VHH binders against Esterase OVCA2 (ovca2). Designs and how they scored, part 22

Target 1, 230 residues: Esterase OVCA2 (ovca2), of Xenopus tropicalis (Western clawed frog) (Silurana tropicalis) (a4ii73)
Amino acid sequence: MAATETPGAAQKRVLRVLALHGYRQNERSFWERTGALRKRLRGRADLITFSAPLLVPDPDAEPGAGDPDSLQDESRGWWFSNPEQNSFDAMEESKTCSGLEAPLDTVAKAFSELGPFDGILGFSQGAALVAIICALKQQGDPRFHFDFAILVAGFKSLSTDHAKHYQQPITVPSLHVIGETDRVISAAMSQELVSHFENPVILMHSGGHYVPACAPQKKVYWEFLDKFLT
Below, E stands for the ipSAE of ESMFold2; O stands for the ipSAE of OpenDDE; V2 stands for 0.75 times the mean of E and O plus 0.25 times the DockQ between their complexes.

## First folded at step 14 (VHH; framework vhh_7nfr_2)

Design m4 (from m1 with S54Y; at its last look DockQ between E and O 0.10; V2 from the best seeds 0.00; counts 0 for: pae E 2.1 > 2, grease 24.6 > 24.2, placed apart)
Fold by OpenDDE, look of step 14:
Structure m4 (fold): chain B 230 residues (1-230), chain A 123 residues (1-123)
Amino acid sequence: as target 1 above (230 residues)
Amino acid sequence: QVQLQESGGGLVQPGGSLRLSCAASGFTFSDHYMSWVRQAPGEGREWVSYISSYGSYTYYADSVKGRFTIARDNVKNTLYLLMDSLKSDDTAVYYCAKDRTTIQVYGSTYDYWGQGTQVTVSS
């Protein structure tokens, strides 16, 4: 009597999500800031964080000064709206920016080395970049393969160089998380970005500039992500 | 085995120029960001510049911005640092550094360093 090996419980597929931090953050800090979310997503999605390529100058320290081994603890950014000052402001209209080559290359490498990914998540500046990446993906950029995007405190880049990425509606399935009292990235800014997406899911929360992960938000995250677990 | 070998250092007068080279082997050179780091006597290591995998993006410390140019030749597996308008404060051992990953991950940024090449700027 051959013992019918009970078909091993189909290991529930966990989604892999590449997570892009905000301005002046890094892999570590953003990992910490997404702790609550990571806990809520346990068993459904794993977040993978990595650092943006640009060092953001410390107002109190000379940029590039210090121990290279400490660079990992430095503030990072994806691009500068003011390249001369090596600074970024989401509200700054810029005719010139530091370009998207570095950030896109970095993200592409993350996809290549750390992938595959099912989705992409961005926070603040990272969310703005995710929107652009969605546009590029839609246009056939082979570097980026994912099925969905989560944009937390997203906004439309005001760089003239980035304007081309918003010319066509973005069709990538998307969840937009918007803080009603966000003073860094206003709800209006995030809503503007939302307007560029087709069939977006919108999660409003009463809080400010952070990644929310309370019980009400959890439900929305789960509902959104469950669409991709099939 | 990963190997990085710096060359091109020397004694130069203030305002002078040098070209440093770093010969890389033992890894896929084009897959990694590369950096120059320097260490002055009695000081800690200071990041100088880094360059993306294909040279599309370069970044510089403020202290060297406008004076130094980082470049790479992926065919020759060589990293370069063109140093113009050298100052006494540029005196240091200059190291070629390989990024551990092609992306910056929390932890050790550089996994390999060369032996360094001495740059001395003195009148």
Scores: ipSAE 0.111, ipTM 0.492, lowest interface PAE 1.9, mean pLDDT 89
Fold by ESMFold2, look of step 14:
Parts: C-alpha cells; structure tokens; sequence
Structure m4 (fold): chain B 230 residues (1-230), chain A 123 residues (1-123)
C-alpha cells in the first residue's frame, strides 16, 4: 500500500504549531488539556503535540491516577533539576546530569519528521525549553526553523548549564501567557523570562497553572497569530 | 521497500474472537508507533488502536475499548490485534498502518498501509 497523508490537515492554509507539554504530561494528556485552546484556534492554527523523552516515574501508584485511558498514564519531562532522584522543581538551582542533548534531539526530530512548523508553543517546563530553543535558533542552529513562539507559564531555567542561553536578547516574535494566581510558576518568574524577549506580547489572565482559552483570551491569541497568516 | 502484510481475518459469529497479525519489513519496526485502522464497505477509514514503539503504551477507540487488545513483538517485527466479543459493527477490512515518525506524537501520521485483511462478523 502507498503512503497516505492525513487529509484533514492539508485542506487550507492554517499555521502549524509544534507544542511542548509541561512536566509530568505527555502527547495525549497535552492534546486533551489544550482542547479549549484548539477549539478557539480553528482556522488559524493547528497544534501538534509530542512527548518529552524522559519518563517520570509515578511516586504513588494511586488507582485513579493510573487509568490506562487517562491523561496521566506515561508522565514525561524535558529535563531533571535533580538527576539523582529523577525529579524536577522549577525553583531548584542545579545542574542536570542528562543535560539538554536528549530533549533538543527529540524536538529536532519533530522538526525533521513532522515539519515544517510556522511556530512553537510551550507550557511550563516546555515553555522554558521553548525559550532556550528560540535562543539556539537565533544563534543559527539549523535544526529549528519557525517564525514565532507562544510561552504559557514560562520561566527562566535555574540550571547553571542553561545560563548561557539568556545572555542575548531574544528577537523571535513571542506571546507570553501568564496566570496571576499560578502557584507553580509565579507571575514574577514568568516576567523574568519576558525581560529576555524583545517586543513581547503579554496575555495576563486571572487563573492559575494551565493553558487559558476562555473568551477574553482568544482575541489576544487571534491577533498575535494573524500576524503570521498569509 | 516498506511492506506490511496483514493476516488472520475471516468469518466469525457474533461473540467470537479473532487474532490479526501484521508482518512488517523494510524499516526498523521497533522505532515506530503502529496502528490498526478499519474500513467498512463504502465508508471512510476509522482508527481502531495504536501502540508505542516498545509497547508500553496502548490506546483504543471507544468503540473497541475493553474488547480489543493491541500488541507487538519487536523481535519478530509483528503487530497484533486480539479481538474478543466481536459484533456485527466490527465487520470491516482491517489495515496495519505505519507512523512516519520515530517520536511519540498525538494524531497518527501514517505513511504506509497494508493491503488489509477482511473480518466478517455474521450469524
């Protein structure tokens, strides 16, 4: 049988956005958790979700959390802030033993195997990695070619290995989505990351740690994305 | 040349069981997500199930959940679909499908399909 492309994605010019999930999520759970956003972006952008390379063990085998069809079945992470315990905490200063080679290789494979992409989106730990990818792209890394970034609950990595990526202003067009009551990534942490971008667009929302898509937010997403539609 | 060869289809009564196999060659089978997709006569293709490259994660369409089991043998380069409690609605040609990608991505990106095996559930 000949190769068959999925027809639904090829019918109209719609932006293609590679989407990086947060710590302890995966490609399926992030697809489910972005459902409201994907509905609001119909006709403007399609999200492509994929899994980070590091498996995060479930410290508790709670029956309700381990449902085979649930969002939590194969928790993944982009890097560990504590490699000895295979864990991550955004507030922890450390150097990861795994480094960024594995997560960057995984993102590069997404570009080579599923690209081209018009933009990149990240949530939480995924957004922190997106910021690093923007810096790498700007420095001429040929693996990463895209026109804009969306960083939801983003933060500046506190790994000393990652500090070099924040030394130059990032000129990639960016939308930063920040929750006023975010208990995991405080608004102050997200604003610190914003300070490294030139001409950022900022969407503040009253909520916590999630990808917002209610009516007030959709206009900001639309106006940002419309700059890249042709 | 990528080759996918389905087998194990046939005629079975409602409530019966069937085991489908898909022999794969021409690519590194263990690097790829694999899927089963079915098509009833005159209808579009319906995704049935997929399995991760090492088999640690499996996913099913609601219509078959609890009745079908996907499995793979990366030593023999073979994909399986164990079908239990078959119903007339399961009558279709069943295709083995290869994902293009070597990473775990949502929304399968098939680049090769087998010729299919007929499953008929009839009294």
Amino acid sequence: as target 1 above (230 residues)
Amino acid sequence: QVQLQESGGGLVQPGGSLRLSCAASGFTFSDHYMSWVRQAPGEGREWVSYISSYGSYTYYADSVKGRFTIARDNVKNTLYLLMDSLKSDDTAVYYCAKDRTTIQVYGSTYDYWGQGTQVTVSS
Scores: ipSAE 0.287, ipTM 0.721, lowest interface PAE 2.1, mean pLDDT 84
ESMFold2 (binder alone), look of step 14: mean pLDDT 79; pTM 0.801

Design m5 (from s10 with T58K; at its last look DockQ between E and O 0.44; V2 from the best seeds 0.48)
Fold by OpenDDE, look of step 14:
Structure m5 (fold): chain B 230 residues (1-230), chain A 123 residues (1-123)
Amino acid sequence: as target 1 above (230 residues)
Amino acid sequence: QVQLQESGGGLVQPGGSLRLSCAASGFTFSDYYMSWVRQAPGEGREWVSYISSSGSYKYYADSVKGRFTIARDNVKNTLYLLMDSLKSDDTAVYYCAKDRTTIQVYGSTYDYWGQGTQVTVSS
């Protein structure tokens, strides 16, 4: 009597998502901020958070007083809209920025060292970068392989250096999460970015500048992600 | 083959100082974040300090902050831990650990460890 090996329960594939934090965040802080989302995505998607390459100066740090080496919790940024001040403002029109080489290289390293990834997620400045990465991917940049993008509080970069990335519609499947009362990245800013994507899924929430993960949002996340689990 | 070799441990009185070294080989040392991790008897491994690939960023556990200094020499492929104001609670085997990645990742694990060096702080 041949013991019919019960076909092992097909281990449900969990999507791997590289997650890019916002300005003045880091891998840890963003991990914490995505706790609710991670909980909602358990069994469907795992988020991997990593730090942007640029150290953002503490505005409250007295010049010269702080041992830069003593900072346990450093704020990170992907690029500066004001390189002279080492600062970023999403509303700042800049003719010059710190460039995309460092942030793209860092993301590329993440893909290389931690990949493969099924998707990419960005928050705020990270979302803006994700949009650019989507454009680059579409243009054939070999560094970036993923199937979908989630952009939370996304916006179009106002840097003149970044304008080239918005010239063509972005066809990467995308979910845009927009806060109706977001005071950092307005809904209008996020909608502007949405207009550059083909067939975007839009999730509006009544909240502000955070990663929402309530029951209504959960449904949308699941519906979006389930398209890629097959 | 990746090799990490710790040295510099020993017996020291409370309030004393030690300097640990970790000689690294078999990988591009300058590309990786490095950490010191310690394990006290009967306890789990505790992260002590973390240093970026360039050495520009240093992080410390609260338990050692202000007392320990992590450093690296990328030319010599050596990681250091300067331990000042040692306490009995600092008694542990200290390990040099290589970060798995060249970027700062939450939940990053170490892919290689040294054999450790014993630090004993006792009167």
Scores: ipSAE 0.590, ipTM 0.851, lowest interface PAE 0.5, mean pLDDT 92
Fold by ESMFold2, look of step 14:
Structure m5 (fold): chain B 230 residues (1-230), chain A 123 residues (1-123)
Amino acid sequence: as target 1 above (230 residues)
Amino acid sequence: QVQLQESGGGLVQPGGSLRLSCAASGFTFSDYYMSWVRQAPGEGREWVSYISSSGSYKYYADSVKGRFTIARDNVKNTLYLLMDSLKSDDTAVYYCAKDRTTIQVYGSTYDYWGQGTQVTVSS
C-alpha cells in the first residue's frame, strides 16, 4: 500500500513550512519544542522538521555511557564556527568555519524529496542559515523556492566566509521573532539581522531563547501567514 | 515495483520474545530510512522504531525503548525488529514501511508499506 503526502489540501489550504532547528537540536527535539506553535497554527500551517547534517560532539561523553541501541537526542548543527574543535558560538568572530556545502545540500534534499514548501522557518542557528538561504534564493539558486521566511532568534553569522550573503537587501517576505530577555541571541543581534531585510515583520516577546506561541503572539503569526494562504 | 514482506509474527506469552523480518525489493534499500509501525485492533497506526539508511542511527518510541531493537542487513535487503519483554499492549499488526526521503525527518513520510504480520501477546 502507498500513502499520499498531502491528503485533504483541496478542502482547506494549509501552508507547508520547512523548519530548521537550532544548534544541538535535531528533528525530534525541535518537533517537541515547537509543539505549542504547531497547536496555534493548526489549520493554517504544518511544520516539517528535519535534522542538520553535522553531529555535535560531546567531549565529556563516556563510551558506553548512553544506550548503544538508541540514537535519540543526538545533537546536530548546521555549521561550526570553530572547525578544529567541531563547535559553534554565535558570538565568535571567525575567519574560517566549516563550509555550507553539507547543510545547504541537506536543505536542498528536503525541498526536492519533501517539497514543495510555501515557507521556511528557522530557530537560532537554523534562522541564521534561513537568512543565507533567502539570499541564495534571491540570487537565483534553483534548489530553494518558497514565498516567505520566519526567523526565530535569528542572527547574522560572524564568519567572514558568510559575509557575502549580506551584501544586498533580502526582499523575501519575513517575520522575525525576537526575545527581549534572550541571553543566547541578544535582541541586538537579531535586530542586526533584521536590518538586512526589506519590509520585515517583527514580533517582540518578553521571553528568552525559545519559539514563542502564547496567545498574543499567535495573532502576529496568523496575520503574517494569512498573506500566503492563497 | 517496490515490495515489502513482513514475517515472524505469532502468539507469545507476556515476557516472551519475537523476531520480525521484512524482505525488501524494487528499490535501493540501502538509500532509505526504514520503519516499523504497528496497529492494535480498533486503534490508529503507531510508530514503533526507525533506522537510518546505513543502520548507524536507530530511534524508538518511548513505549518500546529498551525492549525492542531495530536492525537492517543492507546486503540481504532485510529489515528486522527484535522484540523482548513483550507485553499485552504490544499486540498489534506490525508493518514495515519505507521512508520517502533520504534525510532524517520527523513524522510519517512513508511512501510504501508491507501487508503486516500479526503479533499477539496473551495469557
Scores: ipSAE 0.394, ipTM 0.760, lowest interface PAE 1.5, mean pLDDT 85
ESMFold2 (binder alone), look of step 14: mean pLDDT 81; pTM 0.817

Design m6 (from m1 with Y57W; at its last look DockQ between E and O 0.23; V2 from the best seeds 0.00; counts 0 for: pae O 4.1 > 2, placed apart)
Fold by ESMFold2, look of step 14:
Structure m6 (fold): chain B 230 residues (1-230), chain A 123 residues (1-123)
Amino acid sequence: as target 1 above (230 residues)
Amino acid sequence: QVQLQESGGGLVQPGGSLRLSCAASGFTFSDHYMSWVRQAPGEGREWVSYISSSGSWTYYADSVKGRFTIARDNVKNTLYLLMDSLKSDDTAVYYCAKDRTTIQVYGSTYDYWGQGTQVTVSS
């Protein structure tokens, strides 16, 4: 799958951005769901999508109901807030002792096998993990090398094992994208995460739980990304 | 020393069957996604099939879906392609290809290829 070249662009370099999907998504479904954003970023940044390590079962599915040839039916997650039920709820406080080894190893493999990356992007649960990765990076974790983060519908993990990652202000340059009518990750939840970042850029949009890419919004993405092209 | 050795090609009549094998060594076979890719005379390389590292998921090009079956044996470090209902358009050199990545990413990146095995389908 070669990226389409954007004719007439003045820029010679295209940023590479590693993209972390949300709960119950996968690498192909996230590629499709970011199509509008990828079009708006053509010539500035390429997104690279990959799948989270945990398979999220569909307890209501009948055997053989899914399409075995379709990656878009395979649901993945980065961690479970309830590991006994293999489930996740962003508003669930839990005493999970930490299941981040597998997801962090998967992201580290993306960096080592597909890198280098200029930035990292996350959506929903993926954005929550991006925030933790930013904290690890600034504490000297050698697995993660990037210059900026984009957090779409991000939130602060309520698992007690994750609380240590929010102890210090996060200084990685960040763009936070927040939906005013998001009923899955409320604007208040996203603003709580923002409070842990130093000098964040905030893009508010009138929509819900998705990755926005309408024409007015592209200027915010462009201005943020252009800081890293020099 | 990564090695991929294909075998099992040959001359068959239309409607026939073949079983291709690829013996792999020099890397942890069970960590990597694997593919079959083919090249017909005068054509570019065409992806045929793709299998996850555990073997739990398989994927096929539309041109072979329903006729070909990809499989792997992670104990014997061997990749297979079972080819049924062969037709003249299937004539090609078939290559075993190792994906560079150990994770599931959109798009494939191959870092090692076998020498290929010839499959010829003619009346």
Scores: ipSAE 0.323, ipTM 0.736, lowest interface PAE 2.0, mean pLDDT 84
Fold by OpenDDE, look of step 14:
Structure m6 (fold): chain B 230 residues (1-230), chain A 123 residues (1-123)
Amino acid sequence: as target 1 above (230 residues)
Amino acid sequence: QVQLQESGGGLVQPGGSLRLSCAASGFTFSDHYMSWVRQAPGEGREWVSYISSSGSWTYYADSVKGRFTIARDNVKNTLYLLMDSLKSDDTAVYYCAKDRTTIQVYGSTYDYWGQGTQVTVSS
């Protein structure tokens, strides 16, 4: 009597999502800030957080000051809208920026070294970068392979150098999470970005500038992500 | 085994120049971001500069921006720091540092350091 080995419960595929933090955050701080989301996504998606390449000057501490061994919570950024001041403002119209080479290179390395990824998630400045990455991907940039994007508090970069990335509709499947009372990235800003995406899923929440993960949001996340688990 | 060996340090007058080198072995050098870190006497370690794996992108601490140039030769597995317009405040032991990963991921820090090379800027 051949013991019919019960086909081992097909280990449910967990999606891997590369997560890009906001301005003045880092891999650690953003990991912490996404704790609620990570909990909600347990068993469906794992977030991988990493740091942006630029050090943002701390008003209280000189950039680079500290024990490199001390995980000092260095503030990081993806690009500067004001390179002279090493600062970023989402509302600042800039003719000059620090460029996308560094941030794109960093993200590319994340894909290469930590991948493969099923999706990409961005928050605030990270979300703006994710939008650009989506544009690059659809244009055939080989560095970026993923199936979907989640943009939390996203906005269209006002850098003239970035304008070219919004010329064509972005076709990457996308979920946009927008805070109605977000004072950093207004709902209007996020909606502007949404307008550049084809068939976007929009999740509005009543809160401000954070990654929401309450029960109502959970449902939307799950519905969105489940499309890619099959 | 990962090895990093700094060289090129020394005594220099203010306004002078030095070129530091770091010979790397025991890992795929070209796959990793590399950094220079320095430690002045009685001070903590200070990040100075880092360079991407390909060398296409560099970043500097404000304290050295415009004066220092980080470079790498992936064929020679060597990291460089060109230091111009040296100041007394640049006096420190300079370390070559390897990131644990090619990018800073949650929980990742420098995983290897060299022994350091002394740079003294004094009149």
Scores: ipSAE 0.039, ipTM 0.358, lowest interface PAE 4.1, mean pLDDT 88
ESMFold2 (binder alone), look of step 14: mean pLDDT 79; pTM 0.803

## First folded at step 15 (VHH; framework vhh_7nfr_2)

Design p1 (from s13 with S53W; at its last look DockQ between E and O 0.26; V2 from the best seeds 0.00; counts 0 for: pae O 3.0 > 2, unsure alone 64.0 < 65, grease 25.1 > 24.2)
Fold by OpenDDE, look of step 15:
Structure p1 (fold): chain B 230 residues (1-230), chain A 123 residues (1-123)
Amino acid sequence: as target 1 above (230 residues)
Amino acid sequence: QVQLQESGGGLVQPGGSLRLSCAASGFTFSDYYMSWVRQAPGEGREWVSYISWSGSYTYYADSVKGRFTIARDNVKNTLYLLMDSLKSDDTAVYYCAKDRTTIRVYGSTYDYWGQGTQVTVSS
């Protein structure tokens, strides 16, 4: 009686997602902020968080006084809308934006050192950058290899230097997560960004400026991600 | 090949001071966060301090905060740990550790360690 070795349950592939934080966040703070989402995505997707290249001056933060595990970690940003003040405002129209070179290089390094990745996720400023990265990828930029994008509280950058990235529809499969009561990035701002994507999936939630991960949102995340587990 | 070599350890009395050095080679030193990690006898490895690429940011374990100072010289490819007000509990082998990636990642681990230098604080 030959013991029919039950075919070993094919270890379900877990998607790897590079996650870009918002302005004044960092790899740790964003990791913590995505805790609920990470829990919901367990077994389907793993988020990898890393820090943006620019230091944001925090008047209250004593540089170097913190435990790596302390929440008082370095505030980071991807670019400044006001380079003179080393500050960023999503509503600020800027003719002179700090170049995308630093943030793009940083992301590229992340892909190179931490990859491969199946997808990319951005929050707020990070989401705006993800949109640009999607455009670049579509244009054939070899630095960026991924299959999908998740944009939470995304918006179109108002930098004149970034305008070129929105000239063509972005065809990267995308999930846009929009807070109806978001006071930082309005739903309207996020919807504007959505208009630049082809066949976007839109997840609206009733909340504000955060990464939602309640049961209704979980379903949408799963449905979106399952398309890429094949 | 990546090499990290610690030095400066020794025997000191409580309240004394030591300066540890770590000579780094085989990689672009300035591209990586560097850390000191210590291991007391019979205990696991304990993180002590880390320093950013340029040295602009330093972080310390609560156990050493206010007493230890981490520094780096990127021209000399050297990491330092100034240890003041040493206590018996600071007795350990101290290791220099290189971050695995050039990008700061949550939960980033070390890919290279030195051989360590013994620090003994005893009366």
Scores: ipSAE 0.056, ipTM 0.464, lowest interface PAE 3.0, mean pLDDT 89
Fold by ESMFold2, look of step 15:
Structure p1 (fold): chain B 230 residues (1-230), chain A 123 residues (1-123)
Amino acid sequence: as target 1 above (230 residues)
Amino acid sequence: QVQLQESGGGLVQPGGSLRLSCAASGFTFSDYYMSWVRQAPGEGREWVSYISWSGSYTYYADSVKGRFTIARDNVKNTLYLLMDSLKSDDTAVYYCAKDRTTIRVYGSTYDYWGQGTQVTVSS
């Protein structure tokens, strides 16, 4: 974990974007995995990464396994689609899941303790939660105040308890980033989520399940973000 | 008022050990991640270690991994750093730092620091 004292303020405004990681990630791994994007956004936006509340059990853990001289990062998730097994599968239809109270409270704490934020970004499971947060904000939830959302490899939750969040068009300005060869969240799944947003900006890339930051992707991010600097 | 008071520093020979303590008051200690940060003469502050609010998870800078142990006592509101196998490069003022937030966030979000305790490692 890098501990960096807050540097002095730059002379021009930089957007602050709260960033929600994917399933089995955490604040450090997401910081690392967004390195290329953060370099491209330098001077325009800062990403603030934080950890989801649910600890995801390591399926490869061995009894008594451990290295006393090593530390491992916690794997975290926003919710479980199978609460009996403490697991998540984006393609799993479920009537119940672990509730959203804990993940929404964690995001609300980020807003109250680290805010204000100009925007919110999510990857994979984090993007699915971002979409729900956009719906809650639109319905007047006082915990969530931001101007835009970026949804990378987003999808619509298949939990029945979440269906209510998709009944109204979402008018929060949005950028949806979709991988054409994404084998975890198919382009079709992401397009289904897109259909619930008004006037979405769509960035398609030829790659798979990751946060892209190469040309031509960087100009799409820049153009989108620049709308919110004024 | 938030206060952090470090103690336990001193002069130690290379290979020696020290135990630093940080007494915390003025906030709900058990709600926050806590860190140790150090500053060598003429240099910037360098993060050393952090510990989760419950004490269940710890993380260390590569320069101290395997030699330092962070711990906390949420009943006594005290943060600890057990320093073993000390080297001259460990000479610094060591600060206890409170995170601004109750959630795990990447990077520095400290809002309060102690006065520091001097650790000097020389033969």
Scores: ipSAE 0.412, ipTM 0.768, lowest interface PAE 1.6, mean pLDDT 85
ESMFold2 (binder alone), look of step 15: mean pLDDT 80; pTM 0.811

Design p2 (from s10 with S53W D99H; at its last look DockQ between E and O 0.32; V2 from the best seeds 0.00; counts 0 for: pae E 3.7 > 2, grease 24.8 > 24.2)
Fold by OpenDDE, look of step 15:
Structure p2 (fold): chain B 230 residues (1-230), chain A 123 residues (1-123)
Amino acid sequence: as target 1 above (230 residues)
Amino acid sequence: QVQLQESGGGLVQPGGSLRLSCAASGFTFSDYYMSWVRQAPGEGREWVSYISWSGSYTYYADSVKGRFTIARDNVKNTLYLLMDSLKSDDTAVYYCAKHRTTIQVYGSTYDYWGQGTQVTVSS
């Protein structure tokens, strides 16, 4: 009686997702803020969080008793809409943004050092950057290799320097997560960004400016991500 | 192979000063943040200070702020810790630590450590 070795349950591939934080966040704070999502994505996707290159002056940043394995908590940003003030406002029209070079190089380093990644996720300012990265990837930028993008509270950058990245429809498979009561990034702003993507999946939630991960949202995340687990 | 070698530790009186050095090799030193971490007897490891790639940014634990200065020489592949106004509570083995990535990532911050150098502050 030959013991039919039950074919070992094919270890379900876990997707790797590079996650870009919002303005005045960092790798740690964003890790914490995505805790609910990470829990919901367990076994399907792992988020990797890293810090933006620019330090944002935070007068109130108490040097936290840092975990010996962690750096002091710092507020970080991807770019400044007001370079003179080292500040960013998603609603601020800027002719002179701090260049995309630093943030793109940082993301590229993340891909190089931490990759490969199956997808990219951005929140707020990070989501705006993800959109630009999608455009660059589509144009053949060799620094960025991924199959999908998740944009939470995304918006179109109002920098004149960034306008060129929105000239062509973005074909990267994308999930856009939009808060109906988001006061930081309005639903309208996020919808504008959505209009630049081809065949976008849109997840609306009733909440504000955060990464939602309740049961209804979980379903949409799973449905979206399952397309890439094949 | 990555190597970190600390030196400069010793016995000093309270209020004294020491300069620690860490010689780095086996990697592009200027591409990585570097940290000092210390471990007192019977205690866990405590982060002391870190310095950015170029040295433009330095950060300190509250316990050493204003007394310690972290510096680096990327030409010499050397990390330094200047310790002034030393206290008995500063007694520890001091380790040089290489950050794992050229970017700041949540998780494992350090991939390599030196052997450490003993600093003893005693009257």
Scores: ipSAE 0.275, ipTM 0.661, lowest interface PAE 1.0, mean pLDDT 90
Fold by ESMFold2, look of step 15:
Structure p2 (fold): chain B 230 residues (1-230), chain A 123 residues (1-123)
Amino acid sequence: as target 1 above (230 residues)
Amino acid sequence: QVQLQESGGGLVQPGGSLRLSCAASGFTFSDYYMSWVRQAPGEGREWVSYISWSGSYTYYADSVKGRFTIARDNVKNTLYLLMDSLKSDDTAVYYCAKHRTTIQVYGSTYDYWGQGTQVTVSS
């Protein structure tokens, strides 16, 4: 596989969108899972996927029984809601977590090394982090400069360490994509996050926990993104 | 300025072993993924292996799995390739290469290469 070039820089204005994967994914699996969306967005936006910093242990894996290929396609996460078990559950209330310094530093490196980006997109745990990044950007964090956010299956972190990020309305233009049959991040969880955004655009779809790209959804993505094209 | 200096190549018989090293300077070595890439005469470059920032994750081309081991020493800023069970097909110039970014992005690119060290496997 060839190295990834900076997408969308050649001639016509194509938005560059930094894409944050979900829990237990990585840059390659998220590239694959967003294939349909990327095809629908050709000519409008390019997604750049990258890996979260934390290795997520596989609770079903045999300790020490792996082979050299067991390190392929490692599962990654942005933070753990249970640092003692190195695990994450979106519905788990916690007073502490693994912290945000490493994931925020990783996203900041993506901005500095691969930017500029016009927008940011997150899926599931990645979307929860995107919401926090929007709050940080709004408070003047110089690491994060972008014009819009797309939050797919987003939710409000239940870690008390993260509560401060939800204290003020988030004014970053946002598109929230919510699955009506999502069994991992319920529509109610995503709507709770939406309530913290000012003037959000909402895309409801009949599906579950994935990044939708069927024909009806592409119109919503296109109309949202077209606001930022010049 | 980024500098990568390979060493440890040479002439070996089939079934033999070599250890390549790459001394790195001019950048924060422990921030970057590093790779070994090889090039046989008249052929394009072939990726051999790469290793993550900490050394915790290693990946190998199918042609070398089980025979080669990549390692790094972030104190000495040195990348290694331990080569066992060498075959004629392993004859090539071996380069160490620095990944362009400190994070893992879909696809990969290198921005700096060493001068290479020759490995020749013949009877």
Scores: ipSAE 0.188, ipTM 0.643, lowest interface PAE 3.7, mean pLDDT 84
ESMFold2 (binder alone), look of step 15: mean pLDDT 86; pTM 0.873

